# VH-VL binders against o66814: the designs that were tried, part 23

Target 1, 203 residues: o66814
Amino acid sequence: SDYLLRAESLFSQLKDANAKEETPYLYGKVKGYYEAIKLYAVEYKEDRIKTLFTLMSKNTKKAVRGAYTEREPLTELITFEPRVYFEEYCDGIMDECFYEKHYEKEKFIELVDYFSLKRRVEFLRNHEGKYCAPFDFGMAEALFNAVSLELMQEKPDEKVLIALREKLEPILVMAEEKLRYAMKKELPCYRNRLSEHIGYWKP
Short names: E, the ipSAE of ESMFold2; O, the ipSAE of ESMFold2 at other seeds; V2, 0.75 times the mean of E and O plus 0.25 times the DockQ between their complexes.

## First folded at step 7 (VH-VL; framework fv_patecibart)

Design x6 (at its last look DockQ between E and O 0.82; V2 from the best seeds 0.00; counts 0 for: pae O 8.0 > 2)
Fold by ESMFold2, look of step 7:
Structure x6 (fold): chain C 203 residues (1-203), chain A 123 residues (1-123), chain B 107 residues (1-107)
Amino acid sequence: as target 1 above (203 residues)
Amino acid sequence: QVTLKESGPTLVKPTQTLTLTCTFSGFSLSRFGMGVAWIRQPPGKALEWLAHIYWDDEKDYYPALKNRLTITKDTSKNQVVLTMTNMDPVDTATYYCARIEGYYDSSGPFDYWGQGTLVTVSS
Amino acid sequence: EIVLTQSPDFQSVTPKEKVTITCRASQSIGTYIHWYQQKPDQYPKLLIKYASESISGVPSRFSGSGSGTDFTLTINSLEAEDAATYYCQQSYSWPYTFGQGTKVEIK
């Protein structure tokens, strides 16, 4: 397994930079991509493994750089934007026509409850999840990106989507619980950032 | 197949701004994992990486030159542009653009190079 | 910044003999080392990636080895067209850096 040897090199870089402590959000994101890669390895999807490894590698370099420069930016959020279309149907009784909204890949979107996942990840991203639950949020974001990328496939794999969702859900819940606790207790991770963005706190 | 070509002025006066264009074919920067880098080589000296840009517009610069360098891309035209301000005679070098094969690992090698263009900065 | 030091700076070798070029990194870089050949007045060409991985179209007489801080490029049986300067380059960490080069001549 070629990816195992390459991943060992990336984790060595992260260890040398103390990225787990210095850049926990990016460290979590690297870990999340690695978990997704392992799921794809079970399904023998080499092209997907390589795609996710590219993202893992990119985030590793940012984590290492960030650890040495004391900066940890948010990185990619990959969202699947399904095309919408309308199907016309006419009521024979009333001689009227109506339009029904449909999404491309609607069955796969429903399988993982994609729009709910998207809203939950976006909420964490926009409300200090990086500071209050960096590791869990980073990992959840990477797993969510893997879900999005699978939905972008010509024919999404249902087994992979289910496995990704099963891995993602508990991590997402943990990040959400940490954020809710921080908000309720006004912990420094949340309150310090609230003070910094006071303008939108009091609309 | 894959080709890259550098274009721009070959003679620049000190303090002027150098603008180099890399035009490539046989690949696209819209393709996941692809990148383009600029590398220079002063006459008789070693190669020096300057900057790179990836398909997702992520870019990095050599730290000592960061304030003088700008890299941009035009994916529709298969072009990458490097701008270097405040040129000095020490910047005289052959400037290359090269492809980064980053599909599996974004830290991939420079697998295809342009022919290079010698830029002379007169004293 | 990671410094790559090549040895030797210059090597004159009779045809058909083995050529060994070393590259030492100032810190561990795993296998993130790549080797290039630059013939006189030409652009560099990739020979070996990730310390030991072969490149399509590169003669099999070129091989690479090493991990960590010490890397080797080997030309098993030198040919006349192999007269060139050889560079190692690391992609482990920003900024990416090259070795100073090793010039190989025939005879």
Scores: ipSAE 0.225, ipTM 0.704, lowest interface PAE 5.3, mean pLDDT 88
Fold by ESMFold2 at other seeds, look of step 7:
Structure x6 (fold): chain C 203 residues (1-203), chain A 123 residues (1-123), chain B 107 residues (1-107)
Amino acid sequence: as target 1 above (203 residues)
Amino acid sequence: QVTLKESGPTLVKPTQTLTLTCTFSGFSLSRFGMGVAWIRQPPGKALEWLAHIYWDDEKDYYPALKNRLTITKDTSKNQVVLTMTNMDPVDTATYYCARIEGYYDSSGPFDYWGQGTLVTVSS
Amino acid sequence: EIVLTQSPDFQSVTPKEKVTITCRASQSIGTYIHWYQQKPDQYPKLLIKYASESISGVPSRFSGSGSGTDFTLTINSLEAEDAATYYCQQSYSWPYTFGQGTKVEIK
């Protein structure tokens, strides 16, 4: 397949730039997109592969540039924002009404426990995950983005969603454990970032 | 049908600022992966990439010219604008805009080109 | 930056014969090479992407090959309308760069 050969070219660029050491978050993110592409390649989902490869390529370019400039930005977080509606049920005997919240694509959201995944990724993103668990967080973020993109499809593929979730969960757990340990032990990745918050603590 | 067209002055004086507009149709810069690049070609010489801008507003510039170039887009008008400051006679060239089809790879080729506009820099 | 060197600079070829144009990169670029055709007073047209991938609407007589540092554009049976200058271009890293061009004429 053309995408697998081109992916090897992207990894060669990353190796030449020493991105695994210099930009480990972006390196992990590229790896995460590659893992998602491999899942879609098994199912011959060309259009999904195209989208993911563009993201992989974009993050590769940022990793290479970041290694040269000693700058590693957070990149895209893609979230699926389902429409919400309320279904009303009224008890005619007591003249009371009850409301039940529903989401579009609720079956698929439940299949991957999407809102839990979203909260966990956002926690890492907002609490030094990039510094304390860069590789695992980058991979998790990319796999989460792949889940979001699949949920955005008109007809999400349940097989792919399950496979993505199965790949994502252990990586996400590892990132979370590394961050929690770093916070508890006040490791340099966490401790060094505290010095960049200058000013008064205010509500 | 994808088309691109360059517009702007064809004659500028040394030290002036050149502003070129690329107007395109048949695609949108709101579309995932799409980009537009500016490439120039001095008479009888090789092509030289100058700058590009993508759907997500990411931009890159030819390093030696970075302080002289600015690229912007107006997605609603299907336009991309290049400005180049401190023009010099050596900058005399045909200027092209071209589409980057980055849906498959953000490092994609220039798959559609404008007709080009010759810009002459002379006193 | 990556320098692309094309060979030959100029070729005069009898119709129906095979034309071979080479492009050498100053470092490995995987398959991130693209080929363009530019006729006199015209804009460039994309012929081949990613070393060997075909482009819809381009005659099948055009093909490309190579990876790493050495790439080839082949015109299997030259037609009169193929007289043009041909450029290779890399998109492996920016600045994106072009070869110096190869001019092909009908003998």
Scores: ipSAE 0.038, ipTM 0.661, lowest interface PAE 8.0, mean pLDDT 87
ESMFold2 (binder alone), look of step 7: mean pLDDT 92; pTM 0.941

## First folded at step 8 (VH-VL; framework fv_patecibart)

Design y1 (at its last look DockQ between E and O 0.68; V2 from the best seeds 0.00; counts 0 for: pae E 7.5 > 2, grease 19.5 > 18.9)
Fold by ESMFold2 at other seeds, look of step 8:
Structure y1 (fold): chain C 203 residues (1-203), chain A 123 residues (1-123), chain B 107 residues (1-107)
Amino acid sequence: as target 1 above (203 residues)
Amino acid sequence: QVTLKESGPTLVKPTQTLTLTCTFSGFSLSTFGMGVAWIRQPPGKALEWLAEIYWDDEKDYYPALKNRLTITKDTSKNQVVLTMTNMDPVDTATYYCARIEGYYDSYGPFDYWGQGTLVTVSS
Amino acid sequence: EIVLTQSPDFQSVTPKEKVTITCRASQSIGTYIHWYQQKPDQYPKLLIKYASESISGVPSRFSGSGSGTDFTLTINSLEAEDAATYYCQQSYSWPYTFGQGTKVEIK
């Protein structure tokens, strides 16, 4: 379809700017959005593809600009904030009431273990994942954003959620392992060194 | 219906600062993917893109003019403001604001234009 | 900065004849080219987006083609109201740029 031709143009811009080396976090994020788009193409969900492509394009623009200006900001993190409900349960024998917490879309949240994914992505974001595992963290963040966006739909697609989760997990693990290594070895990327003294950590 | 309109002074002296306001309706910059750009056209000459601002407050400027341009938005008022410092007679042009429809692609065309306002720079 | 060069700068054309305007980019820009019509003392109007995609409300006599560096706007049968200046514009990379324009007049 039309999005594939436009994606090729975006990757050409990234290549011309040497974004994989100059802005590896944003490059990873663009790649992650592209992988999510390909999963949605299997399910033929055009409107969801359009939203993801806008994010892909935006991050491409920032990566290209960042490579030229030697700056690479953190970009969007999209989180699904489910509404909570409390259900009252009363013990008829002792006339004592307890309250049970429920979330909207609970089965979908459980399907992907969403709160665990959220904590893991936020941990990387708050602990120098951008510097110690830029490509994997960027890619994981984009795939996590795709999970959040799907959970925000009226009727989340279980097949897409499973596919996104399966693609996201190994990338998250790799980013987490790189960060753990950097913390154990006290590498400059973790210790908040200036950009000119920090190499982006790559295997 | 989508409409945009430019407002501001039509005569400016050299070295003064120009402030132009684009007021629009029929869309909002709170809408995902939307942007507004400023484009100018000197009398009898080609169009020149100056600056743009998006729903997420990202901004881009024409590099040669970056030190002279500032673009801001007020989403609640449906307004975008362009400020251009140190005006010179060569900056005499019709100034347009235009919508960037970027829902599918942040590199979208300018699909709706204001009528433009002629700004003359002379002593 | 990507330079767009239009050809010709000017055409005087008999009504009902075909008009062809070309736009050449200084580097490959995929299909990130858009075409505008500007009548005297009016604001520009979008005619074609992304090289060849039609715009609702634009007469079918207007069409676009091309990819990479070479792009064409075609008016299959010129009408009197088509007398205007036509611009190509790239949105591939900043700064976004316009061609110098092609003025079309009725002979």
Scores: ipSAE 0.064, ipTM 0.651, lowest interface PAE 7.0, mean pLDDT 87
Fold by ESMFold2, look of step 8:
Structure y1 (fold): chain C 203 residues (1-203), chain A 123 residues (1-123), chain B 107 residues (1-107)
Amino acid sequence: as target 1 above (203 residues)
Amino acid sequence: QVTLKESGPTLVKPTQTLTLTCTFSGFSLSTFGMGVAWIRQPPGKALEWLAEIYWDDEKDYYPALKNRLTITKDTSKNQVVLTMTNMDPVDTATYYCARIEGYYDSYGPFDYWGQGTLVTVSS
Amino acid sequence: EIVLTQSPDFQSVTPKEKVTITCRASQSIGTYIHWYQQKPDQYPKLLIKYASESISGVPSRFSGSGSGTDFTLTINSLEAEDAATYYCQQSYSWPYTFGQGTKVEIK
């Protein structure tokens, strides 16, 4: 199977629709899924490629349609919800006992700093990241979804998780910097959306 | 083993509302990427796509008919329902439901079809 | 709306000879074209997906080609059971559309 060979048609559709300019959030999300697929293709994990390609194709359809109809919805956010348990440890040096909180797949959660990634993506999603840093936010959201899907596997692949995190971090930082700048300067992408909706006035 | 089957009235009067049910087995519309479409074919004419619905409840309709069409699903019953209002004799056609192969691509073909049901609109 | 124009509308062909059916799209659709065979009083059957991908259980004499706006379905050696109407269908964009059909008969 060669999903990479077929991706050329999807990008041709995006180019024809001018999706990079018209639907930059969804364009970024398509690009993020494509980057994740490339990581999995290097690791020869075909079944995971199929799932990611379906998401890539779906977001391509929405980007193209949205570009022609001037509509750009938020799309899927996929989160991994680990189970929690507690273990008792007695520290022989201190000669006292403590209860420590643990998560299923704790090793993998720590490997990618999952809860920090989740909080950062959710912050962008809930604070106009789609409008103030659409491309970077979309791309980060897709890569985060790929991390979540890998953590949901019965046996997550550490090499893939590290590669996804390494790709995700700089993109997430860029989105966060753009949003913080927009908030500090009260740029239209952040301020006008709220004031236009609440304090409506049109000539 | 994938099967789809259309059911509903075979004769309707002009202005009535047509309701067709697609009952399927061998797949679920709760499965990631899956979709079902309705396509019609007037006697001796070409095929015409009408509407589709996906596992995530995303829907699309043929634009000229959008105000007349409603597509819904009942995932627990493996059913998709098409409603078409204000029927006219020009709507006489065989109506098919079909599975959209979405597992590989969201732009998949119609890989399994029902037998079709002829709906005649006549006074 | 993307219009698919098939050519020819009708073709009468000697057994064992090559059949070529063309589908032209009104805009570029990449490889998002699919081909169906419909025999009289039957539902359509998928023959080729994504311009050129084969379908399990479809004879190897059926092949497809093309990208962009021009697509071709080829039957390399026509058999008696291949007498049918053939449709192309695009799934590139909303609304999804079919060609008008090409009827193939045996001489």
Scores: ipSAE 0.050, ipTM 0.609, lowest interface PAE 7.5, mean pLDDT 86
ESMFold2 (binder alone), look of step 8: mean pLDDT 92; pTM 0.937

Design y2 (at its last look DockQ between E and O 0.63; V2 from the best seeds 0.00; counts 0 for: loop humanness VH .304 < .308, pae E 7.2 > 2)
Fold by ESMFold2 at other seeds, look of step 8:
Structure y2 (fold): chain C 203 residues (1-203), chain A 123 residues (1-123), chain B 107 residues (1-107)
Amino acid sequence: as target 1 above (203 residues)
Amino acid sequence: QVTLKESGPTLVKPTQTLTLTCTFSGFSLSRFGMGVAWIRQPPGKALEWLAEIYWDDEEDYYPALKNRLTITKDTSKNQVVLTMTNMDPVDTATYYCARIEGYYDSYGPFDYWGQGTLVTVSS
Amino acid sequence: EIVLTQSPDFQSVTPKEKVTITCRASQSIGTYIHWYQQKPDQYPKLLIKYASESISGVPSRFSGSGSGTDFTLTINSLEAEDAATYYCQQSYSWPYTFGQGTKVEIK
């Protein structure tokens, strides 16, 4: 398969730049996209493979450049924003009407517990996950982005969503455990960056 | 039918700022994977990549010129603008804009080029 | 910065003859090399991408090969309209760079 040869070139470039050590968040993100691509390859979804490879290669460019320039920014977070609609139903006996909130693709949102995943990834992103658990957070963020992209499809693939969730969950847990430990012990990755955070947030 | 066309001044004085506009048609820079780059060619010399910008607003610059270059886009007008400060006679070159085919692999080639515009920097 | 060195700098060849242009990279770049043709007073035209991938509208007499550090552009049977300068370009590592060019003339 063509994506394997291209991926080998990207990983060689990352290795040459020592990106695993210098830009571990972006390196993890590249690895996460690669894992998602491999899941789609089983299902022969070439369009999805190419879409994810675009993101994989873009993050590779940023990781390599960041390693040489001592800079590692946060990159894309892709969120699925489902349309909301309300269904009215009335109790004919009691003459009462109620509005029930529904989401587009609600079945698939529930299948992966999407809103929980979104909150967990956003928590890591906003609370020094990049510094305290860079590799695991980067990898989790890429897999979460793949979930979002699948939910954006006209007809999401349940097998792929389940496979993505199953791969994402243990990585997300690891990132969360590393961050929680760093917060509890006030490790430098968390403690040294509090001054920037405190000065900028206000009601 | 993808086309790109460069526009801007053909003569500038040393120290002045050059602003070039690339106007294109046949594709949108909002399309996933698309990018536009600026490349220059001094008379009789090899091609030199300067800067590029992508559908997702990501920008890249030639490192030695980074402090002199700014690339921006206006997707609604199908335009990309290059600004280069502190021009010098050594910057005399034909300036091209080109499309980057970045779908599938963001390391894509320059698949369509504009005609180029010669910019002369003279004292 | 990756340096691309083309060989030869200049080549004068008889029509219908096979032309070979070499591009050597200063480090391994996988297959992230692209080839362009620039005729006199014209803009460059993409011929080959990713070392060996064909481009729609480019004559089949143009082909590319190589991986790692050594790459070759081949014109199997030179035509008069192929007189041009040929450039290789790497997109493996920032900043992206071009070779110095190989000028091909007829006769």
Scores: ipSAE 0.404, ipTM 0.760, lowest interface PAE 3.6, mean pLDDT 89
Fold by ESMFold2, look of step 8:
Structure y2 (fold): chain C 203 residues (1-203), chain A 123 residues (1-123), chain B 107 residues (1-107)
Amino acid sequence: as target 1 above (203 residues)
Amino acid sequence: QVTLKESGPTLVKPTQTLTLTCTFSGFSLSRFGMGVAWIRQPPGKALEWLAEIYWDDEEDYYPALKNRLTITKDTSKNQVVLTMTNMDPVDTATYYCARIEGYYDSYGPFDYWGQGTLVTVSS
Amino acid sequence: EIVLTQSPDFQSVTPKEKVTITCRASQSIGTYIHWYQQKPDQYPKLLIKYASESISGVPSRFSGSGSGTDFTLTINSLEAEDAATYYCQQSYSWPYTFGQGTKVEIK
């Protein structure tokens, strides 16, 4: 398809810019969006592909066009904020009412364990996980954004959500494990002691 | 019904600052993927991209002119403003604003253009 | 920055004949090339996007092809109203750049 061909052209730009080494978070994010696009291409979801490709190309621009002397910038985190409503239950005998909290799209939220994914991604984003596992974190963040965007659809696709979760989980685990290893070994990415010598963790 | 229109002075003296406003309708810069660019064309010469601004506040500038250019937006007024300092007679050109339709690709083409405004720089 | 070189610079063509304009990029740009038509005293109009994708309202006699470094705009049967200058533009890499233009006149 023409989207996949354009995506491959973006990877050529990233290679020429040495983005894998210079901007591993942004590189991982581009890769994550590409993986999501491939999933949607299998399911013939053209509208979702357009949105993801725009995000992929924006992150590519940041990686290629930036002259970063410090760490690369963090880019978008897209979160689905479900509306809540309360379901009233009244006991007609005692004339007492109770309220139960529900979320819109609760079935789909539960299908992917969305709130757990959100907390895990936000934790890595707000802590040394982003420095100790930039590639895995970037890739996980992009796949998480794809999950959020699917949940925002009027009718989320269960097959796509399951596929995205299945791709996301091992990458997210890897980022979390790299952080734990860095903490145990007191790696520079975790300690953040010398800004001129702070590197990304390498396995 | 996408329209863009450039406004600002048509005559500027050397060293002065040029301020151009692009007022548009039929789309919003708050919409995902949207951008607006400024492009100029010296008389009888090729088109030159100058700067652009996106829905997410990202700005890009032509490198050789970056220290002279500022692009800003007011999304509530559907306006984008270009400021160019230290004008010189070589900057005489028709200045266009154009839409970048980025719902599809943030590397998108300029799909709608304003009519342009000729800015002459002379003493 | 990426240099786009168009050829020819100028072409005078008999009506109803085929016009071919080439654009060569100084490095590979995939399909991130767009074509514009600028008639005298008018603003540019988008003709073709992403090397070969059509634009609604553009006559079908206009087509584009190519990928990598070599791109072509074709006008299958030139009409009098097609007398204009044609520009290619790359959006692959910052800064975005335009070709020098190809002027097409009716004989």
Scores: ipSAE 0.062, ipTM 0.650, lowest interface PAE 7.2, mean pLDDT 86
ESMFold2 (binder alone), look of step 8: mean pLDDT 91; pTM 0.935

Design y3 (at its last look DockQ between E and O 0.58; V2 from the best seeds 0.00; counts 0 for: pae E 8.7 > 2)
Fold by ESMFold2 at other seeds, look of step 8:
Structure y3 (fold): chain C 203 residues (1-203), chain A 123 residues (1-123), chain B 107 residues (1-107)
Amino acid sequence: as target 1 above (203 residues)
Amino acid sequence: QVTLKESGPTLVKPTQTLTLTCTFSGFSLSTFGMGVAWIRQPPGKALEWLAYIYWDDEKDYYPALKNRLTITKDTSKNQVVLTMTNMDPVDTATYYCARIEGYYDSSGPFDYWGQGTLVTVSS
Amino acid sequence: EIVLTQSPDFQSVTPKEKVTITCRASQSIGTYIHWYQQKPDQYPKLLIKYASESISGVPSRFSGSGSGTDFTLTINSLEAEDAATYYCQQSYSWPYTFGQGTKVEIK
């Protein structure tokens, strides 16, 4: 297929640059987008595949550049921000009206436990997940972005959402365990100043 | 209808800074995947890529010229601006802006070009 | 950086004959090569993308082939309006580069 041939070229670029070792966060993110694309290919969602491939190719370029320039930036985090609305209902016996808070696409949000996923990914992002669990965090971030993009659709595909969630959960757990361990042990990856080369220190 | 047009000075003295503006229509840099590049062509010579900028403000430059180039965009005006410092007579060229169609693969070709503007660097 | 070397630098061709232009990359670039036509005093025009993909509005006599390091642009029946300089360009890796050009004239 066309996306397989294009992906082979991108992975060749990553291999030539030694991106797995030099830019492991971005390498993981590229892999995560590729896994999401493969899930969409089962459903023949061409526009979804092309959208995710754009992100895959851009992160590949950043990984290659980062490997050669010794820079590895955090890249896009895509969050779905659902609209809030209220539903009125009235108790005819008591003549009282009540308002219930609801979210846009609430059923789909609940299907994947979206707010929990969002908090977990944001925690990794804000607490050195890039350094303590780069591959797993990058991959989880890309799969989370795919979930967000699907929730933004007019009619989200439940089968794809379930498949994305099932792929994402074990990767998130691994990243979280690595980060928790690093935080408890105060490993250099968590404490940036200690993971850098430090010369002589004077009192 | 996609169009791009370069504007700026046609004569620049050595050591001066060149500022070129690309104004385009028929597409927007708010559109996912879209980008704009600058390419130059010295008289009688081959095309040389200078810089690009994408819808998400990702940008990069030809390495040998990186310290002399700055690219920026104004999405609301459909404009991209290239600034090149310390001009030299060897920088005499026709300067083009071009669209990058980056939907599906951000490493896409330059699919629409401006007509170009000749910039001469001379005392 | 990736160097693209075109062959030949120049050719003079009888109308309606087949024109073949080659582009060799200094390393494997998959199919990340694009071809442009530049007529005298005009801006470049995209002819072929990703080695062999056609472009809307480009005459069907233009075709491309190749993968890896060796790529070919073919004009299967040269027209008078095809007199131009042709460039290959790679988008595989930063920085993006062009070939030196192949000038095609009508004999």
Scores: ipSAE 0.291, ipTM 0.721, lowest interface PAE 4.5, mean pLDDT 88
Fold by ESMFold2, look of step 8:
Structure y3 (fold): chain C 203 residues (1-203), chain A 123 residues (1-123), chain B 107 residues (1-107)
Amino acid sequence: as target 1 above (203 residues)
Amino acid sequence: QVTLKESGPTLVKPTQTLTLTCTFSGFSLSTFGMGVAWIRQPPGKALEWLAYIYWDDEKDYYPALKNRLTITKDTSKNQVVLTMTNMDPVDTATYYCARIEGYYDSSGPFDYWGQGTLVTVSS
Amino acid sequence: EIVLTQSPDFQSVTPKEKVTITCRASQSIGTYIHWYQQKPDQYPKLLIKYASESISGVPSRFSGSGSGTDFTLTINSLEAEDAATYYCQQSYSWPYTFGQGTKVEIK
């Protein structure tokens, strides 16, 4: 696929800007989108690759510019918001009713444990994950966005969802462990008022 | 069918502000990944990129002109507007708007162009 | 800023002959180069994107090649209607730039 070659060439721009060291959150996010593109390329899903490539390119541009200006913003978080509905059952003999909550695409939501993933990514995002575990958090955020985008498809691909989850889980765990350590030790990366002078997590 | 058309004054005086409008059809800036750019060409000279704007309002400008340029969009009207302040006779050029190919890959390639509008700056 | 230098600046060619235009980038830009044709008093037309990718509606006699810093546009059998100025353009990094142009005319 032509998109894989274009995706690989974006890393030359990142290398020239020293983005891995200067903008590690955005570098991690670019890397996460690249890993998702590679998963889709195995399945020949070119239109899904186009969307991920656009996000990868956008974050590459911000990483390169951020490296030269010492600015590294949080970028997109894409969440799937499933429609909920209630199924009613009434026993006509005793006139009693029962309501059961359901989600659209419930099978796929459960397959990846989506709501747990969403809470974990949002926790990192809201509690200085960008500063305490920038590379791992950025990469996890991109892979989570890929999961959300797949769930938004008319017919989500179960094999892709499983592959994305398997790639995402160890990265999430690493980001969470780094943040937990920073919180326990009260490292400067965790105290948001102090982060203006320190910037990013470094051991 | 994708079309773009530039509109605005064809004659401005030095120091005045130029406002150009690009009106397009056949695509929308509400569509993920879509962007529009402005390019100019002084008579008999090479093309010069000026600015772009994307569906998510991401935008940028040629550095030497950054303090003189403003690009905005109105997605509901399918319009992109370029404002250039403090015009000078050296800014005399044909101004084009163009669509950036439908994925977010910076400013280019430009797959559809407007006809262009010649703007003359003279006292 | 990435400078694109085209060669030659001007080329007079007999019909049916092969035309080669080069574009050299001041740094590596992968395949992020695009080629345009501009006839007198017309807007530019995209011929080739990403160094070698074809454009629908463009005659097959136009082709592109290259990667890194050196790129080539080839017209394998020049037609009279191909008399024009040709520009390369990079989309690799801001600010996005064009080459100075190569004018091709019929001898």
Scores: ipSAE 0.018, ipTM 0.611, lowest interface PAE 8.7, mean pLDDT 87
ESMFold2 (binder alone), look of step 8: mean pLDDT 91; pTM 0.923

